# VH-VL binders against Coenzyme F420 hydrogenase subunit gamma (frhG): the designs that were tried, part 33

Target 1, 258 residues: Coenzyme F420 hydrogenase subunit gamma (frhG), of Methanosarcina barkeri (p80491)
Amino acid sequence: TNKIKIGHVHMSGCTGCLVSLADNNLGLIKILDDYADLVYCLTLADVRHIPEMDVALVEGSVCLQDHESVEDIKETRKKSKIVVALGSCACYGNITRFSRGGQHNQPQHESYLPIGDLIDVDVYIPGCPPSPELIRNVAVMAYLLLEGNEEQKELAGKYLKPLMDLAKRGTSGCFCDLMYDVINQGLCMGCGTCAASCPVHAITLEFGKPQGERDLCIKCGSCYGACPRSFFNLDVIPEFENINEIIANALKEGESDD
Key: E = the ipSAE of ESMFold2; O = the ipSAE of OpenDDE; V2 = 0.75 times the mean of E and O plus 0.25 times the DockQ between their complexes.

## First folded at step 17 (VH-VL; framework fv_iscalimab)

Design e5 (from e1 with heavy chain Y56W; at its last look DockQ between E and O 0.87; V2 from the best seeds 0.00; counts 0 for: grease 19.4 > 18.9)
Fold by ESMFold2, look of step 17:
Structure e5 (fold): chain C 258 residues (1-258), chain A 120 residues (1-120), chain B 112 residues (1-112)
Amino acid sequence: as target 1 above (258 residues)
Amino acid sequence: QVQLVESGGGVVQPGRSLRLSCAASGFTFSTYGMHWVRQAPGKGLEWVAIISYDGWNKYYADSVKGRFTISRDNSKITLYLQMNSLRTEDTAVYYCAKRGYTWEPYFDYWGQGTLVTVSS
Amino acid sequence: DIVMTQSPLSLTVTPGEPASISCRSSQSLLYRHGNNYLDWYLQKPGQSPQVLISYGSNRASGVPDRFSGSGSGTDFTLKISRVEAEDVGVYYCMQAYETPRTFGPGTKVDIR
């Protein structure tokens, strides 16, 4: 019966991660009816001061020369139980991390950092953008972590652990993380999504086997976020049927209220 | 058997241009980034440049930026280095090199090198 | 750029005796998952360099057991347990941690 307070905090981003969240359509509406109150989102709601939040979804990197943005990200951390870096810009800086000469209309804005360089971040959702389903599933698991029964909280913790572990690794992503977590674990399917997502052409496939050039990698984390197996947690495999059932029931309950 | 063969070296005057080639065989050239490394006579090794597997992305050492252009032709299985505005400091044996399998950063194969002498 | 230094710059060894070469970097070469991005190469007289050791300690294929690498972070050592005549040449360390890759100045190893 209790709802959690969710906010969307927009830093130096293109709003594409928020659009991806919105691509859940009716699922989003039902989440907002049954599970969560959207208490901050300048694009969608008319609240101008950063409120207390249970979950803050932060999109974009932080410009150090924009004092208001730096203050806002620190206030977000202070007022939030869970801070989520939503998208590769928030997680790793993505391509914005390498801007050193400013932007066309704001040349004095020279340094863009991932939010984890300024505040402690609890959960990463990498990708540019992350899929609508991934964002939705994290939101449902965050609800269960905060308001679920003991069994649900344990399951949510297992589901979120790979994303929380990403946040503990820091603000730099590397193709070597895919080598360690996916390829060397025998989980790679040879789909080529990592290569297709690389903005600097550092990754390709040879006979279905990923190949990479560390010298060209900008450490953006996009390949990790795009890989369907990247946060695959062997500890969660026995629970996958249960997890899928919980997600489906959460979305069905929202449909029933329609 | 992996083989890299450089060619195109010679003696040129400062300010002139020269193009080096590296013919590759024995591996899937089109899936590997390629490197140039040089060694001045009696001196140590200096990394020069890298090009991505498809030629789209390139990175150069500061000593050669703006003067050298790395390129490749995957249909001819050949790596190139176009060297413009040559200086006496560019005198060296130039090697092409490839990294190890998958992500291994070490250079597992080097060519025999081609000598470029910039003088007179 | 990461500056690489080596010591000694020259070494003369009696055949069958051990040799040790030190390599130091201006910053740590240790990255995620415990990997040190340091490689060792041997350039024999009149030849191109050939890899001996990767990741600070992993012997490359076909490299004799008498070669070993150790160290982490900024300090690395290449050891030859019993130097043989074929080991004559210049040994280079190279960092692969960041671009541009940089080499040490080399250590010339000779036999008495």
Scores: ipSAE 0.603, ipTM 0.866, lowest interface PAE 1.7, mean pLDDT 84
Fold by OpenDDE, look of step 17:
Structure e5 (fold): chain C 258 residues (1-258), chain A 120 residues (1-120), chain B 112 residues (1-112)
Amino acid sequence: as target 1 above (258 residues)
Amino acid sequence: QVQLVESGGGVVQPGRSLRLSCAASGFTFSTYGMHWVRQAPGKGLEWVAIISYDGWNKYYADSVKGRFTISRDNSKITLYLQMNSLRTEDTAVYYCAKRGYTWEPYFDYWGQGTLVTVSS
Amino acid sequence: DIVMTQSPLSLTVTPGEPASISCRSSQSLLYRHGNNYLDWYLQKPGQSPQVLISYGSNRASGVPDRFSGSGSGTDFTLKISRVEAEDVGVYYCMQAYETPRTFGPGTKVDIR
């Protein structure tokens, strides 16, 4: 079985997404042992040359005043088969939308964009950070998509489809996305997580359902990433057991899945 | 029944201040962002400001930035507009407006308005 | 800011006849899920504005079916199939696509 090449590309961000990935512990080790080679990760090694990759996990937003970062993200797209926006910063800008410059170390860094504004992105993984499980699952599914048998590829495609569709929506995360994808679908459980996650207080709850203010929404995607039902896609629900079994098998110690 | 009742309007000289109030009833006031919209005599409508449900976040039209302050007291179910450094061009009927339910951006209810006249 | 325009600015209509008002935006008001963030309001003489149409084509509750909204993107139309005396007033389009919200200049509709 061939291992896929995965790179972690860190743009402007806190590296919390990578930490979340690392929180998979033994699962991550298993992935690295059997399924993937981490060929690029600046957090681990200061290697400037971006290699060819099967999957690029891109974390963070891109500072427009950092020419190197702009070039790196473009290079990443050229060198990668699949580009994944890892985390809400990469997907939607998230907290980086509040950046205005004047920082002590780099005061000229004043404009940050989600990576989709600069390159084509294949998959979004919203979250701040995304759950370790989600990141892990996407990694496994990416492997199956590339190296799996026909059945596995099909399943992986189904699993990734919602996240691919998110990427197609663009680099804004409107509360309306929660409305249409969760609330209007009867998936909202009234937990209030979306409201709590909103950095601009554009969301509140009434009668157990979220309400939003379009005029206040900065389209940061925090609410969508934080919602426990955002990725509860109806298309994958019937495959839930199968998906879980595949993932569990892939992560078994001492076993290799082809 | 939703009701919005503006008050506090009157005649004031340029440079002076005035505070408008909007008393709300008939809906869960504390879960809605609220708006001010104004209309100069014989002119069209102009959006003025918005405040979040909890008063934490605010936005203003450029024409009033730095001079007007939108606020609210959810315990009193009242919206306010503090108008400082008033100008003649601020002369208008001021309406408080409520958006639709959930994510609906349209103004489903308006007050009757209160007239502010800025004149020397 | 998004600039809103309307045409005509005034209209005199014989009762029972149709009326049409155009609204244009400087930018597209079409967003996700097919929503056009364009509203129509009527301000009757001596009254506050009231919503007629939301999202370009959704008739508000209580609004007679003789009112209809159409259009997408940057061009929108409000139609009154049969104008009645109670329809007299100024009609405004408003974009709610982005802040600040902006209104058209208004179209005064009167009866001949």
Scores: ipSAE 0.777, ipTM 0.945, lowest interface PAE 0.5, mean pLDDT 91
ESMFold2 (binder alone), look of step 17: mean pLDDT 89; pTM 0.903

## First folded at step 18 (VH-VL; framework fv_iscalimab)

Design f1 (from d1 with heavy chain Y101K; at its last look DockQ between E and O 0.63; V2 from the best seeds 0.71)
Fold by ESMFold2, look of step 18:
Structure f1 (fold): chain C 258 residues (1-258), chain A 120 residues (1-120), chain B 112 residues (1-112)
Amino acid sequence: as target 1 above (258 residues)
Amino acid sequence: QVQLVESGGGVVQPGRSLRLSCAASGFTFSTYGMHWVRQAPGKGLEWVAIISYDGYNKYYADSVKGRFTISRDNSKITLYLQMNSLRTEDTAVYYCAKRGKTWEPWFDYWGQGTLVTVSS
Amino acid sequence: DIVMTQSPLSLTVTPGEPASISCRSSQSLLYRHGNNYLDWYLQKPGQSPQVLISYGSNRASGVPDRFSGSGSGTDFTLKISRVEAEDVGVYYCMQAYETPRTFGPGTKVDIR
């Protein structure tokens, strides 16, 4: 079976998205044994230059005043077939949009941008962090998109489409996007996670339903990425059993029995 | 049945202070951000400030930043505007305003306004 | 700040005749999902402003169907198909796309 080349590219992030990927336990080991080579990860490996990659998982935002990071993100785009914005910092900037400089250790580092402001991004995986299962499923579907047969590529395309559509939409996540994509669609379950995640107190609940102030929104995407329903796609529901079966087979065949 | 009633306007000299109040009723005040909008006599409308539902986050027009403070008391269902270092260009009718339901951004209800005159 | 302009600044209309007011913004007010963050208000003599049109084209509750809004992006139009005496006042457009919110200079509408 052919392995794809995966890398983790660390920009201005807390490494929590990489930790979430690692929380797949034996499933991660199986993927690395049978389906993917980890060809770049400064946190976990000693490869020092950016290699050719099939899938680049980019964590964190880009500091514009860190010229090496700006060069690295552009090199990552050039060297990669698929670039994934891993986590809300990479997708939308999240809390890093608050940075204004003047910090003792890095006083001139004041402009932190989502990676899509600098390069074309193919797939978003929002969340702070995204769940381990979402990252795993995207990895399996990316493999099928690149190496699968025609039916598997079609299924992978359907699965990835909402996340690819997010990437096409842009690098800001307004509170109003949550209202249109979740609340207006009747998908809200009243959990309050969006209000709890809002750093500017723009969102509250009234009778279990969110409401808020666009005027106070800083477009950081935190609420959208924290919502469990924000990119739900009803079009894949008929394919749900096929998707689950493919993922289960991929993980069980690689399970060590030794 | 939504009502917004401003009070506290009057005539003051430049450099002095006033505090405006807006008494609210007919909606869940504690879940809405609130706004101040002003209108100089014979002139157009100018947005002044917003405060979050819980009072912790605020934003001001540049013309009043550093001089005006928006605040609220949810237990008294009242919005406030503290106006310091008043200037003659602050002469206006001051309205409080409420956005539409859920998240709709237009101002669906306005108070009757209170006149502030800053005269030399 | 987004600069809003209106044209004309004043007009007088024979009762029953149409009126048209233009509003322009210094940048696009169109957001994704097709939303134009532009609202129209009427301030009748001696009264507070009241919303007529939201999102560029949606009539507010209780607003007669002779009022209509159109346009997108940077250019918006409010039309009154037949002006009545109750329509006298000053019409403002307002953008809600970014903070601070900004209003057009107003269009005074009188009847003959």
Scores: ipSAE 0.676, ipTM 0.892, lowest interface PAE 1.3, mean pLDDT 86
Fold by OpenDDE, look of step 20:
Structure f1 (fold): chain C 258 residues (1-258), chain A 120 residues (1-120), chain B 112 residues (1-112)
Amino acid sequence: as target 1 above (258 residues)
Amino acid sequence: QVQLVESGGGVVQPGRSLRLSCAASGFTFSTYGMHWVRQAPGKGLEWVAIISYDGYNKYYADSVKGRFTISRDNSKITLYLQMNSLRTEDTAVYYCAKRGKTWEPWFDYWGQGTLVTVSS
Amino acid sequence: DIVMTQSPLSLTVTPGEPASISCRSSQSLLYRHGNNYLDWYLQKPGQSPQVLISYGSNRASGVPDRFSGSGSGTDFTLKISRVEAEDVGVYYCMQAYETPRTFGPGTKVDIR
């Protein structure tokens, strides 16, 4: 089995996404041992140039005033087969886009941009941070998409489709998206996670359902990334068991060598 | 029945301060952001300010930034507008307005308005 | 800020005849989900404004069928199929696409 080349590209951010990735513990070790080589990660290794990669996990937003960062993200796109926006900062700018210098979040802050405004992005993994499980699963599915058999590629495609569709939507994450995709679809559980995640207090609950203020929404995508019912795709529901089995099998094959 | 009742308007000299109130009833006030909109005599409507449901977040029109403060007391079900350093151009009827349900951005209810006159 | 314009600024209509008011925004008010964040308000003489149309084409509750909104993006139209005496007032379009909200200058509608 061929190992894919994965790189972690850190732009502007808190490295919380990388920490979440690392929190996969044995799962991450297994992935790195059997399925992937981490060929770029400045936090772990001093590599001076961005190498060719199969998958680039890009964390953070891009400061437009930092010429090196702008060049790095462009180089990342050139050097990568699949570019993944890792975390809501990379996807939508999130807090980094709107809150600098201790200021309140405001849409007028434009110095930091989500990576999709500068390059083409293939996959979004929203969250602040994304769950370790989701990051792991995306890595596994990316591997299967690139190196799997036809059946595995198909399954991986189905799994990644919702996240790929998110990337196609653009770099603005509005509460209205959550309304459209979750609430209006009858999928809302009234858990309040979206409201809790909102950095500008644009969302609250009334009668167990989210209430929102258009005027206060900064389109950061925090609510969408935090919602447990986001990324729902009816097409993948019947395949959940198969997907889970494949992921489980991928993770178990490494246990026999320890 | 939703009701919004503004009060506190009057005649003041330039540079003075005035505090407006909007008493709300008929809906869950604490779950709605609230707005102020004003209208100069014989002129059009101008958006003034918004406050989040819990008072945490506020935005203002550029014309009033630094001078006006929007606030609320959810326990009293009242919206406020503190107007400092008043100018003649601030002369207007001031309306409090409520947005629609859920994510509806339009103003579904308006108060009757209170007149503020700034004159020397 | 989004700049809103209206045309005409004043309109005198014979009762029973149709009326049309145009509103234009300096940028698109269309969101990717298909909603236009454009509202129409009527302010009758001596009264507070009241919403007529939301999302460019949705009639508000209690609004007569003679009122209709159309348009998308940057160009919008409010139509009154048969103007009645009670329709006298100033009509405002308002964008709710971004903060600050901005209103058109208003169109005064009178009856002959």
Scores: ipSAE 0.810, ipTM 0.942, lowest interface PAE 0.5, mean pLDDT 90
ESMFold2 (binder alone), look of step 18: mean pLDDT 91; pTM 0.915
OpenDDE, look of step 18: ipSAE 0.778; ipTM 0.944
ESMFold2, look of step 20: ipSAE 0.653; ipTM 0.885
ESMFold2 (binder alone), look of step 20: mean pLDDT 91; pTM 0.919

Design f2 (from e3 with heavy chain T28I; at its last look DockQ between E and O 0.65; V2 from the best seeds 0.69)
Fold by OpenDDE, look of step 18:
Structure f2 (fold): chain C 258 residues (1-258), chain A 120 residues (1-120), chain B 112 residues (1-112)
Amino acid sequence: as target 1 above (258 residues)
Amino acid sequence: QVQLVESGGGVVQPGRSLRLSCAASGFIFSTYGMHWVRQAPGKGLEWVAIISYDGYNKYYADSVKGRFTISRDNSKITLYLQMNSLRTEDTAVYYCAKRGRTWEPYFDYWGQGTLVTVSS
Amino acid sequence: DIVMTQSPLSLTVTPGEPASISCRSSQSLLYRHGNNYLDWYLQKPGQSPQVLISYGSNRASGVPDRFSGSGSGTDFTLKISRVEAEDVGVYYCMQAYETPRTFGPGTKVDIR
């Protein structure tokens, strides 16, 4: 099988998502050795020209006042088969959208936009940062989707579907997503992570279940990104063992050298 | 049984201050954001303010912003509204209200209200 | 701010006859998962408001089935199939889509 071309496109953000990706250590090495070539990464090399890519991992939001950034994100879409919004900034704007310039969280803040407002995005990976494991898994599944056999492609599609659906919802998060996708589905463990992640204290726990205030929700998506069950929904659960097996197999050769 | 009981209303001159209280019972007060809603005599309802469950976050209607302060004491299970620089147009019955369960935004319970009259 | 309007502002109905109240919002109240963030409240004479309908069409607990809410987006309707004497009061629609919450001007319902 051929290696796919992956690029990391950094827009406006802290680069924490890339760091999270890097935290995969041996897993990342395995990916780079066997499955993907990193063909673009401004953090690692000062290459300004955006190449053709199979997968673009886009980190950060887009400053509307920066013409170059606007053009770069558009170019990214043109030159990529799959565009992934990596992290909550790219997905929903997050702190870059709502907490920039020393101002308090403002839902109407539009100086920085999530990338989905400017281009079509295929996959959302919410989180600040997303877990290293999730990023790794998405990378593996993206590879399998593109270069795997028919069975692997099908499984990869199933795995990525929740994240693709998230992208289809738009560039605004909502506690209501947790309600619909996790709590109402009986998947909530009452861990309190969503409440802890809420920057505006719109969420708390009562009797082991999240309680939310719509009036205070700034639609940042932090709670959804932080929830350990957001992507472990009813569609994924039946394939959980298969998914884990495929991922383990994909990463198996890299772990044996320790 | 959920109960909300407002107090502190009265007659006050323009420019003066008044503090309203809402005593809550029958639910876990500390897990709910709380609201103030007011109604001028013979007029409609007007949303005034919201405070988060822990008092960290607050929003106000433009008509009261900078003059009113919403606060709470969870240990006393009480909601407050500090009203400064009162105006004649602030004359109203003031209600405290709570939302429904979980993510339900509608007001499932209202207090009886307390009348504030601002007149010279 | 979202502007709410109601029509009519007053309505006199013969007991047993139906009533209909319209509420309009200046922008769509429809959000994800088909949820319209529009509530209906009744304020009976001398009482505090009470919720009748939430999410545009969900009857609150204890509310008689003669009350029904319909609509989506910007246009909503509250219907009373058979008006009773106890239904007298002022009906308000309220948007809970965004802060600040805003109410309609109210519709006064009386019986003949």
Scores: ipSAE 0.775, ipTM 0.947, lowest interface PAE 0.5, mean pLDDT 90
Fold by ESMFold2, look of step 18:
Structure f2 (fold): chain C 258 residues (1-258), chain A 120 residues (1-120), chain B 112 residues (1-112)
Amino acid sequence: as target 1 above (258 residues)
Amino acid sequence: QVQLVESGGGVVQPGRSLRLSCAASGFIFSTYGMHWVRQAPGKGLEWVAIISYDGYNKYYADSVKGRFTISRDNSKITLYLQMNSLRTEDTAVYYCAKRGRTWEPYFDYWGQGTLVTVSS
Amino acid sequence: DIVMTQSPLSLTVTPGEPASISCRSSQSLLYRHGNNYLDWYLQKPGQSPQVLISYGSNRASGVPDRFSGSGSGTDFTLKISRVEAEDVGVYYCMQAYETPRTFGPGTKVDIR
């Protein structure tokens, strides 16, 4: 069995996505024992140059005035097989897109861009932060995609497809995407998270359903990334037990009291 | 039954100010953004401004930016438009308008309008 | 700003005959998922506007079947299969794709 090379590349982010990855605790240690080498992470590893990587987990948006960040994101693409936009800042810009809350629906300054505006991105993991479980599952599926047999690669591709489709869709996310992907599909649970996350106050909840003012939307993706069902994958439901067994085996679940 | 009733229109001289009100009923006002739209006599429609449900965020047409201020008071269920530095081209019937239910962007309810005439 | 145009600007129709109104935008109003952000309004004499068609083709509640909308992207059409006396007024298209919202110049429909 071969290990894959994973790196964490930090752009303009708060490090919260890396902390969420680390919240897998014992599971993270088991993954690093058997499945992956952490070959780049300025916080966690003593490596100062961007190495060759199988999977690059990129946190944060890119500041155009930071020449090193612009060079680093381009080098990351060049040296990586799979580039993952980790978190809503990397996927859509999130709060860093917000430049004028009142009168402007488009950024006035292009100081901060989602990474997909500068490089090709293979996978999005939206959220601020994404859950520890989602990040972990994507890492395991990336391993299967790279090192698995034909059946495992097919399963990994099926699991990752909604996240890869998000990367192909673009670097803007608006409330209308929630309407189409969640509410119109009958998947909304009425939790109100989308409304609470909107920085321009374009979304509210009425009678258990979201509603919004498209005229005020700055397409920052905050609501889409915060919704737990925005990329819900109906196609893998028949494989639910198989996927759970694979994850449990990768984490050596049941081998400790912790 | 949704109702929107504008008031505060009148005749004013150029350079003066006027404040319009829009009283709302029949829906949960505090959950909707609100719009102003105007129509010069014998002319077409022009969108003027929007305000978010809580008054936090606002957007204006370029023709009124810097001169008009949209505001709301959710406790009085009332939308306002403060119009400063009025020009003759601001002469119009002013409508308040409400977006359709759920996420529909079209204006499903309009007030009857209030006429503002800017003339010497 | 998205410029909206309409053709014709005025139309006189014999009662019971069809009518067709064209609307064009300066850029596409089609968003991902297939949604066209174009609405049609009728303003009857002495009244405020009322919505007829949303998303280019969806008839609003209470609007008679004789009204239909079609088109996508930059070119849209409103058709009235059989014009009646209550259809007299000015018809506007409006884009809701981006702010500021903009209206077409209107098409005055009259009967005789």
Scores: ipSAE 0.637, ipTM 0.863, lowest interface PAE 1.4, mean pLDDT 85
ESMFold2 (binder alone), look of step 18: mean pLDDT 92; pTM 0.936

